# Designs tried in a protein design chat: miniprotein binders against a2bj90. Part 44

Target 1, 235 residues: a2bj90
Amino acid sequence: MSRSARRKTSALNTVLRVVEVFASIQGEGPFTGTYSVFVRLAGCNLRCPFCDTRYAWSLEAGKPLGVEELVEEIARYEPSLVVITGGEPLLQRHPLNSLVEGLESLGLRVQLETNGILPAPARDEQLWRVYHVVSPKDVPVRVPGAKLHPSWVDYARATGRAWFKFLVANEQHVREVAEYVAKLGIPRSRVYIMPLTPEKLDMKELLELHSRIASLAVKWRLNFSPRLHLLVQLP
Short names: E, the ipSAE of ESMFold2; O, the ipSAE of OpenDDE; V2, 0.75 times the mean of E and O plus 0.25 times the DockQ between their complexes.

## First folded at step 5 (miniprotein)

Design lh4 (at its last look DockQ between E and O 0.02; V2 from the best seeds 0.00; counts 0 for: pae O 8.9 > 1.5, placed apart)
Fold by ESMFold2, look of step 5:
Structure lh4 (fold): chain B 235 residues (1-235), chain A 108 residues (1-108)
Amino acid sequence: as target 1 above (235 residues)
Amino acid sequence: GSLEELFEEFLEITYEMLEHIYKAMEAAKRGDEETAKKHIEEALKLSEKLLEIARKAGSPELEKLARHLHETIKEMKEAFEKGDFERAIELMWEIIETVFEIIDIIES
């Protein structure tokens, strides 16, 4: 086995470009309320006007961290869930698969957040076994360049490990989401609507928006996602 | 053909090329040299198509980046042939950085 081949038997021989690692709660989607470690990867393929993590758009915002060292750092938090987010994490797919392998070897549960432009995991990737929250940006707020890769619907049906989360501000948005998911064949049990929160909303306004969107979720028989970390003032 | 359609096609092919790069890296990591070679050859063909589209779009910046992708993928093919996975990782990061430059140009 060559020197290079010996190194390729180590899942941990590359780096990720990482903006930040921190403990908090998962405030959104199906794992809301879970004590989590967040790993924010650098670089995004979208420039959403409502993005609350614009500092992660540039690849240069990330520090190169070795995958082995990152796994050890994450493990020291003793998380119940590891949330990989960004930017768009799938733009670093190869070292990301290595990170997932390391985390799974320690029995850690992993969730990925993605805008869904790049394809869903293949069966032979470590990412195949993790949970995914997919946030398409082509509906209802149509971000330039956004287009959900069709493999995500197939992946969700095959594995049950993907959910779809949509930012909405009103009932017109909810109707657009409902039409979109019906057209794509996404079952409503996999769909979350979540408040589209302006960045400078006081607590009263935040609660009123949550109440309005939750009522629409009930009316349209969709799941509701809070932004719980905002309500309890965690990062 | 509109310029917008050319840029959309350029990005779609860039992402398809990147998918093949990642599949090649995963195959090489597990010692599957035939699969790695297959994906690198597909990535190389896609980089040639990127050059064609950049020329049709009249974009010297995209043309420069497409040539850089093509050259980097050729070096990656050689690295796989030699079993030099450390070199392949370096070249993968060069490709990733170039992809981000392409995104910046098109989505700006």
Scores: ipSAE 0.776, ipTM 0.911, lowest interface PAE 1.3, mean pLDDT 91
Fold by OpenDDE base, second read of step 6:
Structure lh4 (fold): chain B 235 residues (1-235), chain A 108 residues (1-108)
Amino acid sequence: as target 1 above (235 residues)
Amino acid sequence: GSLEELFEEFLEITYEMLEHIYKAMEAAKRGDEETAKKHIEEALKLSEKLLEIARKAGSPELEKLARHLHETIKEMKEAFEKGDFERAIELMWEIIETVFEIIDIIES
């Protein structure tokens, strides 16, 4: 391979399509309450009817940013956590590994949000080292084309760095989650249930829904993920 | 071996043990009591090896967890022998949670 071909392949592996970068509080999952920089990547392999970030579905919705520039931008916020989210971040797997390497070199903790359709990180990837919150869309919400890749269960068992966050609206959904994780051999300590929130809820309805789902989490001995950012009116 | 080699061996045996627990539960669900019994007995032997490795590694934390696994597998054996499959499922979850605690300690 010519030096020119290596440089062109290296350049493609160092650019991300980014929708937005912002600082906020992590509102969901095991890192709830953490001061975080969110990097929302463009492109998604799903079209969830309840998606609150539909503007990120197209790769063209993101601007091309260099990994080095993005690392510098993130570092200026002095985050306690870097959250890589988007549509589906793993669609940009190669430059994402380069981003993780850059962030880890600065001692920054990284958490990935993924729908779990694409394979989990391999041991030779920089992504192997980061935390993952996998949000399956097949159970209970049954989004077309959603299927959890089995390698995420293997990754969770190998590293302890994965959690599974399920969207639920009622007790039947919680039962389906409990059966699903039991079948896969995922420990309850790694399972979060989170309210499925329709777009038109007022604050009273949102609080009531959180209360109901939290009570179900206790009943079923599962972890509860709030939508904290919605409750405290942060991005 | 080095401490690292002992931890690798501990993890490998832990995963092998867990696989026998899963196979035991699958066999029990199919009504194959003989196969279930065989797998739970093998899991029990592997848990004894975990105790030995933890002692050799000089890790009180791993020894505690390995002991807990061994005791939980014994209870699971008794649950199968009594036909108490609900209790066996509860004990399987406890084993899985304990395995994840082991992983968190070794990979930290």
Scores: ipSAE 0.247, ipTM 0.654, lowest interface PAE 2.0, mean pLDDT 91
Fold by ESMFold2-Fast, scan of step 6:
Structure lh4 (fold): chain B 235 residues (1-235), chain A 108 residues (1-108)
Amino acid sequence: as target 1 above (235 residues)
Amino acid sequence: GSLEELFEEFLEITYEMLEHIYKAMEAAKRGDEETAKKHIEEALKLSEKLLEIARKAGSPELEKLARHLHETIKEMKEAFEKGDFERAIELMWEIIETVFEIIDIIES
């Protein structure tokens, strides 16, 4: 590798645009209830109607942080899990691979949350070795522009390190998810349904919605993801 | 044949183009400049298709952004070939930002 080529990759591999870093409990998906540090990266390739983090949509919403500085900040929390979220973290793919390398060198478990529009990790990426929760936006309530990249299904089969999480409001949505995952050959054990929570639900309404969607998960033999942080009022 | 179908096609091509930009960056990281240039050239061709679709959709706003995207990718290729890597990186971020502007317009 030439010195010129090495210099080219410096800025691509060492700086991330970061919105926030904070400790909380993972409220969603296969690691629900885990003490985690959340790293929210700036920039997103979708404009979802139910997005809770619209402030992260622009790359300019993030401040530039060096990978080494970010690794040290995360390590101070002594987390059981590092959750890399955003926007869409794969928009910053090159420095993200460097971040994952640094975190793995410390023995930290890493989970990425992604909309799955950009391709799944290749075998030679550090991202190949970490956990991924993919939230397709093409079913059951389609977000314009959303299309799951087919490589995510292949990645899930090859590694067992990807799960697919879907927002659902009713039984018809669950049926559409079941049909979608069957068509793609995704095992039910890799599928989570999660309540689509409208704004301004009181605690009773939020609990009732969780109960209804959980009951549907049992009926359809799918996994259930709560939105635990909403129920316990954490970030 | 609907306007909605044109917008969906435009977004699909936009994401395909973005994949080529990321593959170019990955190849550059390995010192594989020839592979990087091939992906940049593919991104450039896809940006030409975006301009054509924007014209068919009758959106002067999308045409302007698609043209800007095409010119920025061309400038990035030239900077890369001249060894001006600082400029090439700046232009890659401008490409990503222009993609966000395109997505905002279509999804609004």
Scores: ipSAE 0.005, ipTM 0.264, lowest interface PAE 10.8, mean pLDDT 80
ESMFold2 (binder alone), look of step 5: mean pLDDT 88; pTM 0.885
OpenDDE base, look of step 5: ipSAE 0.008; ipTM 0.262

Design lk1 (at its last look DockQ between E and O 0.12; V2 from the best seeds 0.00; counts 0 for: pae E 17.6 > 1.5, placed apart)
Fold by ESMFold2, look of step 5:
Structure lk1 (fold): chain B 235 residues (1-235), chain A 115 residues (1-115)
Amino acid sequence: as target 1 above (235 residues)
Amino acid sequence: SDELRELSEEVLEIAYEMADLIDEFRETGDLELLKKFMELAEKLIKIAEEALKLAEEAGDEELIERIRELVKRIEKAMEAAKKALENPDDPEAIDEFIELAWEVIEYLFELIEKL
């Protein structure tokens, strides 16, 4: 056994703490509408008041699952896209790279969702080649410790494989996002604004919020992301 | 408490800095980054000792246990960093350090939910 082979077979790189695996559509961002398998990893480094997935905050909410078995489970769905999300998936970075390697070996297209606090992928990581939707929590609501790592902007410019998505409720929030992305040098073509949806909206309220935020996206020349899965009542 | 919140913000900054160091070390092999990791780890142990005192005053036995486990993980990563520094051409020593260092970072973020 070579030293490189021992590195690749490390037990730490072969197990992920997984909350759930399920098929649905990607309801947000640039791949909206795509038949997807979601892999929700446990653990988050934030406690956002608007989080829709609080059940994934604790690392202990996930069960250990072997990467090889997870790849086989995902493949059975025959997905058009594999969405890796969570909590914050990059808290499990090393076994995550192993998962991505397995998925890519089968020709599966992968997207990561991250709050961007941990650094963007290095060129030698499997994560370098997947798509990323980065959702900074610095703005418009300040969450302690929610500083976007500057490497994400560099990564987006170098690769074209990252987009930035912001939750907004009104025009003041959109102004704050516009100022933020301008300061960081993030071009508007890579920016999505998405409705900040409280947990208890009925369908009429949800549609009205979507209409308001979409109108603001046009006004501010930003991309709009729906919460499509909520509109069509899918998980 | 306000004291625990302030400590958690400092811990998050250290975790970000450690993550940057590990990624740079993986790409460059620069041994000075191992020394910097150990300096950050010592600072983190000091913060953990302050947090432990606050948890003891609050009678929060679960938090006490988690902070003590954090310290054990940090000590293991520091030992691996020393081993890698002493054996710079040994890829097994380097790989072990990288693995243990990421485990510390993961545990730090998990612990923040308790502060």
Scores: ipSAE 0.000, ipTM 0.163, lowest interface PAE 17.6, mean pLDDT 85
Fold by OpenDDE base, look of step 5:
Structure lk1 (fold): chain B 235 residues (1-235), chain A 115 residues (1-115)
Amino acid sequence: as target 1 above (235 residues)
Amino acid sequence: SDELRELSEEVLEIAYEMADLIDEFRETGDLELLKKFMELAEKLIKIAEEALKLAEEAGDEELIERIRELVKRIEKAMEAAKKALENPDDPEAIDEFIELAWEVIEYLFELIEKL
């Protein structure tokens, strides 16, 4: 392989399709309340009927951005956390590992949001080092094609850097989650339940839903994730 | 079936490789990437033919029709790749390939969701 070919192969893993980059508060999961830069990647392997980011489903919805340029853009916000989200970020696994390397070199903390369909990071990936919030779509919401990859349970046990966030609308959903995580051997301390919110809830209805699901979290001894950004009217 | 699930995992891997390949091609214009795309497309057609047999055995007419549409889209993208390879100085031929290749990838993700 010529010296020219080796320089070209290093460029392949350096471009991400990015829908948007913005600063806000992390509204969900274990990092709720953290000042964060969100990187929304394009493309998803699911079409969830309740998805609030349908505009990110197509890979074409994202602009190609170089990893170095994206690292510089993120760093300008001085974030307490970088949240990588999208459709499904792990669709862009190779350039995503390069992004994580760049961000970690600056001492930035990184959290990935994933649907858990794709395999968990391997030990040789840069992604192994970051925090993961896995949001399965097989239970209880039963999105077609959604199945939690078993490697996420092993990753969670090996690293302590994974949490599982489930969308729930009622007590039956919470029961199904409790049974599912018990069967998989996921500790309840790593499980969050979050309100499944229809697009058209007013603030009163949203608060009532949060109250109901939070009460169920206490009853079932699970962690509660708010949708804090919706409650405080942030992106 | 467990077999359709295994095929779906292989299709996902190919869809990612194709996406990376298209992005590299957009940046570099390396015509060898068009040849690699055609190799991946041929592999994808073989998997689609296996999936088609399974869908026919199951009597899933909707899945049969979706797989046939996938094969048609792959073939169209392969023709565009060939045209771009033969006409590397034609920006329209390159743009047509990129567009059709992304349509294949998007259709793969939609198909996997329905498997």
Scores: ipSAE 0.000, ipTM 0.210, lowest interface PAE 12.1, mean pLDDT 89
ESMFold2 (binder alone), look of step 5: mean pLDDT 86; pTM 0.852

Design mh1 (at its last look DockQ between E and O 0.90; V2 from the best seeds 0.00; counts 0 for: pae E 3.4 > 1.5)
Fold by OpenDDE base, look of step 5:
Structure mh1 (fold): chain B 235 residues (1-235), chain A 85 residues (1-85)
Amino acid sequence: as target 1 above (235 residues)
Amino acid sequence: NPDELIKKAEELIRKAEELVRRARELFEKGDTEEAVELMYEAIELFLEAIDLAEETGHPELADALWRIIAEMLELIFEFRRHLKS
């Protein structure tokens, strides 16, 4: 590879398209309740009809930010966790590895949110070291183009740093999740079911939905993820 | 009475096993949808039996029944995949 190709690859590896950076409480998955800085990356490979962050679908919706600048911005919040989310963070895999390296150098814990369509981290990636919450969109909601990449199951087994979070609306969805994780050999201890929330639920309806899905989680011996941020009215 | 609960669990298990048998027969006939429904009915009975096993201090039975449910769920997933192909 020519020196020019290495320089162009280095410059592309240092800039992220970022929609927003904010501090809040992690409302979902295994880190629920954790004071976190959220980095919402731009661009998604899906168009989920229930997506609450549709504004992040285009790469153009994000501003270009340098990795170093972003690390400094994140560090000012003194987070207990850095949550990398967005559309699909792994669309920006190369600069994301650089971001993770910077954050880890400061002793910050990192959690990635991904739809699991793109391959899991390889051992030589900085992303290998962080926590991952994989949110498959092929089961039960069957978003077009969604398919869990098999490498996530292998990554979960190899590292213990992956969890799988499924959106469910009813018991049939929970059954389909149970079938799917059984077939893939995903331990139930790594599986979360989370309420699929329509945009127009009031707080009472939201609580009732949480209660129903939580009861189903107990029945089917799965972990429950709240949408805590919605319940406590945080971003 | 713990003895009554154990007897109830045994009855649930027997009923579930019969449903699984019927489901297999239906699957062999190509009645996959009906087979899947019977498998879920059996799973419900096994779940109830698990609760009773735990309540009566039989965790080994509960674990065994849960393994059966896991195998059934794998099988159901395969059945559903064949229906969509």
Scores: ipSAE 0.115, ipTM 0.613, lowest interface PAE 2.1, mean pLDDT 91
Fold by ESMFold2, look of step 5:
Structure mh1 (fold): chain B 235 residues (1-235), chain A 85 residues (1-85)
Amino acid sequence: as target 1 above (235 residues)
Amino acid sequence: NPDELIKKAEELIRKAEELVRRARELFEKGDTEEAVELMYEAIELFLEAIDLAEETGHPELADALWRIIAEMLELIFEFRRHLKS
């Protein structure tokens, strides 16, 4: 290994490739309604046909930002929650752990959004202590290459800091989610079903879809997640 | 009345258990899709029985029925693996 290669590796531990940082409301999952700063990291290991953030797929879409400066920028917003999303944030695992350390040292709450393909945090990682919303892409709509890493279920049981969120359009999808989570042993209290909105809907259609999926959540005793930001037209 | 509601829940449970037996027989015959649909019919009856058990103040029964539904969902998952090979 050359001195140049070692220096490049060291620099990666202090920088993240970031697509955007912005303040908004968390619109999905267990923290719905919380004033949040979103940090969208570049790079993804999937190409989901329903992805609404395709501009974050390439690592080259992100600018390199130093972790210390990023922490200071985030703190200026005075957020109630910091949401780390992407692409797939765990592709930048090493500098992500440094970011989490910085945010936690300031007492900021952190939530990670992940597709769950890469393993859950180990006990000695800073990511061990943050909240995670895991969105498996192998059920009900199977995306090529998507497979939930089994460590996420173990992590959820050990820590109580992970939830699982699934996009559904109808009861057949909900049945498939129910079968999947029963097989994996994921308790219903950790499961969210959320409306699959693959095309642009007018407000009436969007509300009708929310109503149908919410009714199915009640029937199946699962948690319901809105897409609140779409309903209130926030980023 | 509560006594009438719990009696209704017991009848729903008996019907659901019969549907499960029939579904297992269909699976053994290779009629897997029909077996899965019969299992979902049974699940619907169990869900109604859970509502009645909760309304009549029998949370232990409701909990037991949820465990049965969870086991049925695992079984349905396995039935589908046989269809997909």
Scores: ipSAE 0.316, ipTM 0.758, lowest interface PAE 3.4, mean pLDDT 89
ESMFold2 (binder alone), look of step 5: mean pLDDT 83; pTM 0.805

Design mh2 (at its last fold request DockQ between E and O 0.85; V2 from the best seeds 0.00; counts 0 for: pae E 1.6 > 1.5)
Fold by ESMFold2, look of step 5:
Structure mh2 (fold): chain B 235 residues (1-235), chain A 85 residues (1-85)
Amino acid sequence: as target 1 above (235 residues)
Amino acid sequence: NPDELIKKAEELIRKAEELVRRARELFEKGDTEEAVELMYEAIELFLEAIDLAEETGHPELADALWEIIEEMLRLIFDFRRHLES
């Protein structure tokens, strides 16, 4: 078999279930403001009551796409960052590693968003080399069955490529986050707090909430994440 | 005035340490919610002392106070989980 035929056979065996692919600005976390392509994968191992992407919970919500085809689609946008999100992207771990390999071969920088229930990448995975924003769902709103896998803290210390992001609405929530990260040994430099936005805030209310949470981040010496895409009305 | 700011930080620390002692006694009596409230009052005073330490260029004091706050937060986490189990 030729190399070309072998690669085509492999591509047919490597498929991701994808809900949507779109260009926008990364509005959250350490890469806020970066021109990005978002790849939303189908399937989630949680049913968070505050989830704003419930349409991605079922694997059936995703369209099957070959990894090679997806890499080509993403590359056409010429993004500065590829954000892989979902659902929970690590439910599709094996083909996800193939996607990361393809994106890195083109020099594209990748960030994964995960709830951290499944383990952090092993050193021999392509996912080892990408950036991760981990959003534990055991605090401040405790989601049943959510527990941060301990390997994520170890991964963050070993690589410097993981941060932890928490949705908060008030100081009581920030106190609970502070207790949690202190207990788990997550250093403050790797922690972001971000406004928990109700569905129908007007712009004045959204700005007031951002101001309150930013002030709390300063008080507690935590990093602040906006929801910039909401402030500038991008998807 | 840096010398006056450091004196203020030392008084805040002394006050915070007394609140921690009272909180510990409340916890031993089973008054866990009140104990946590006093611990957060102490944390507020420690945070103010950290502000003063940073303002006056004393990062070693600020670091020491943060270690104390982190220990307190770990204890509060354990108290909160014990109350809810």
Scores: ipSAE 0.664, ipTM 0.889, lowest interface PAE 1.3, mean pLDDT 90
Fold by OpenDDE base, look of step 5:
Structure mh2 (fold): chain B 235 residues (1-235), chain A 85 residues (1-85)
Amino acid sequence: as target 1 above (235 residues)
Amino acid sequence: NPDELIKKAEELIRKAEELVRRARELFEKGDTEEAVELMYEAIELFLEAIDLAEETGHPELADALWEIIEEMLRLIFDFRRHLES
C-alpha cells in the first residue's frame, strides 16, 4: 500500500459521522436501567417502516467528529455504559474500532446496538471485546434486505457477549422468534422480545402492550425487554 | 393433589403426542399449514404439562418436555420455509 493509501485509510479510521451524543438511561435489553451515554451514528443499511430514528438514515445527517474528541466528550458524562447506536453503527466499522479502543482505555464499558446484517466482529477487532445487542429485522417483521449474518450466532457462542432483541407485536411474532432461535441454536437466555410500538400509542396503550408482551415472554421462556425510556419519558 | 396434577400432565402429554403424529401425517400429505397449526396446539399442551411438572416438583420432566418443544419449533421453522419456497 502506498503512503498516500495508508494516510487516507488512517484518516478514514479516525472520524465518525455522529448524529447526536446524549446521556440517559438504557431503556432496552440486558442493560436496562443503566446510566448511559448514547452515541448515535449516522447511516443505515435498512429502511424499517417502524424506525423511530429515521433522521439517522443518511450518513450526511451526521457531523464528522474525531474519535479522540468524541472519547473526551463521552468521558465527561462519567457513564456506567457507552451505547453505540444509530442507524447501523457497523457501517462505520473502522473508526468505530478506534472509538472502542479509546473508550476501553479509559475503563468504560461499551455496548453496540446493531441490526446484525453486517458480519460480527473478528477476533482482531476492538469490537470483539464489547457487548453487542443484535436486533434482527428479518424475524418477525421481515424488513426488506434484512438477514441476520450467521457469524453473530458464532460470536454469541464464542464470547457470551451478544444478545438478540426481537421486535414483537403479538403471540404469532413470539412464535416466529421461538422457531427462529430454536433453528439457529440461539440460547433462550440470550433472547429478548421487545414490544413493537406504533408511533401513536398513549401511555395506557403502551403499558397494555408491555403487559401482553411480557406475559408472552414468560409463556415462551424468553427475556423481556421494556422500552423503559418511553415508559419514564426519557430520551 | 400432586398425584392428580401428575395424572393431568400425563394426559396432556398423550394428547400432545397424538397431535404431533397427526401433524406429521398432514405434512407428508403436503398440508403444511394445518400441520403447523396442530404442532402449535401440541406445544400449548406441552407448556401446560411443563407448568404442572414444575408445580409438582418434577423439573426433569419439565426439561424433557421443553426439549421436545424445541425440536418441534425447529420442524415448524423448516415447514414454514418449505411454504415460502
Scores: ipSAE 0.776, ipTM 0.911, lowest interface PAE 0.5, mean pLDDT 93
ESMFold2 (binder alone), look of step 5: mean pLDDT 83; pTM 0.806
ESMFold2, fold request of step 10: ipSAE 0.549, 0.609, 0.593; ipTM 0.848, 0.868, 0.867
ESMFold2 (binder alone), fold request of step 10: mean pLDDT 84, 84, 83; pTM 0.808, 0.807, 0.801
OpenDDE base, fold request of step 10: ipSAE 0.746, 0.764, 0.769; ipTM 0.904, 0.911, 0.913

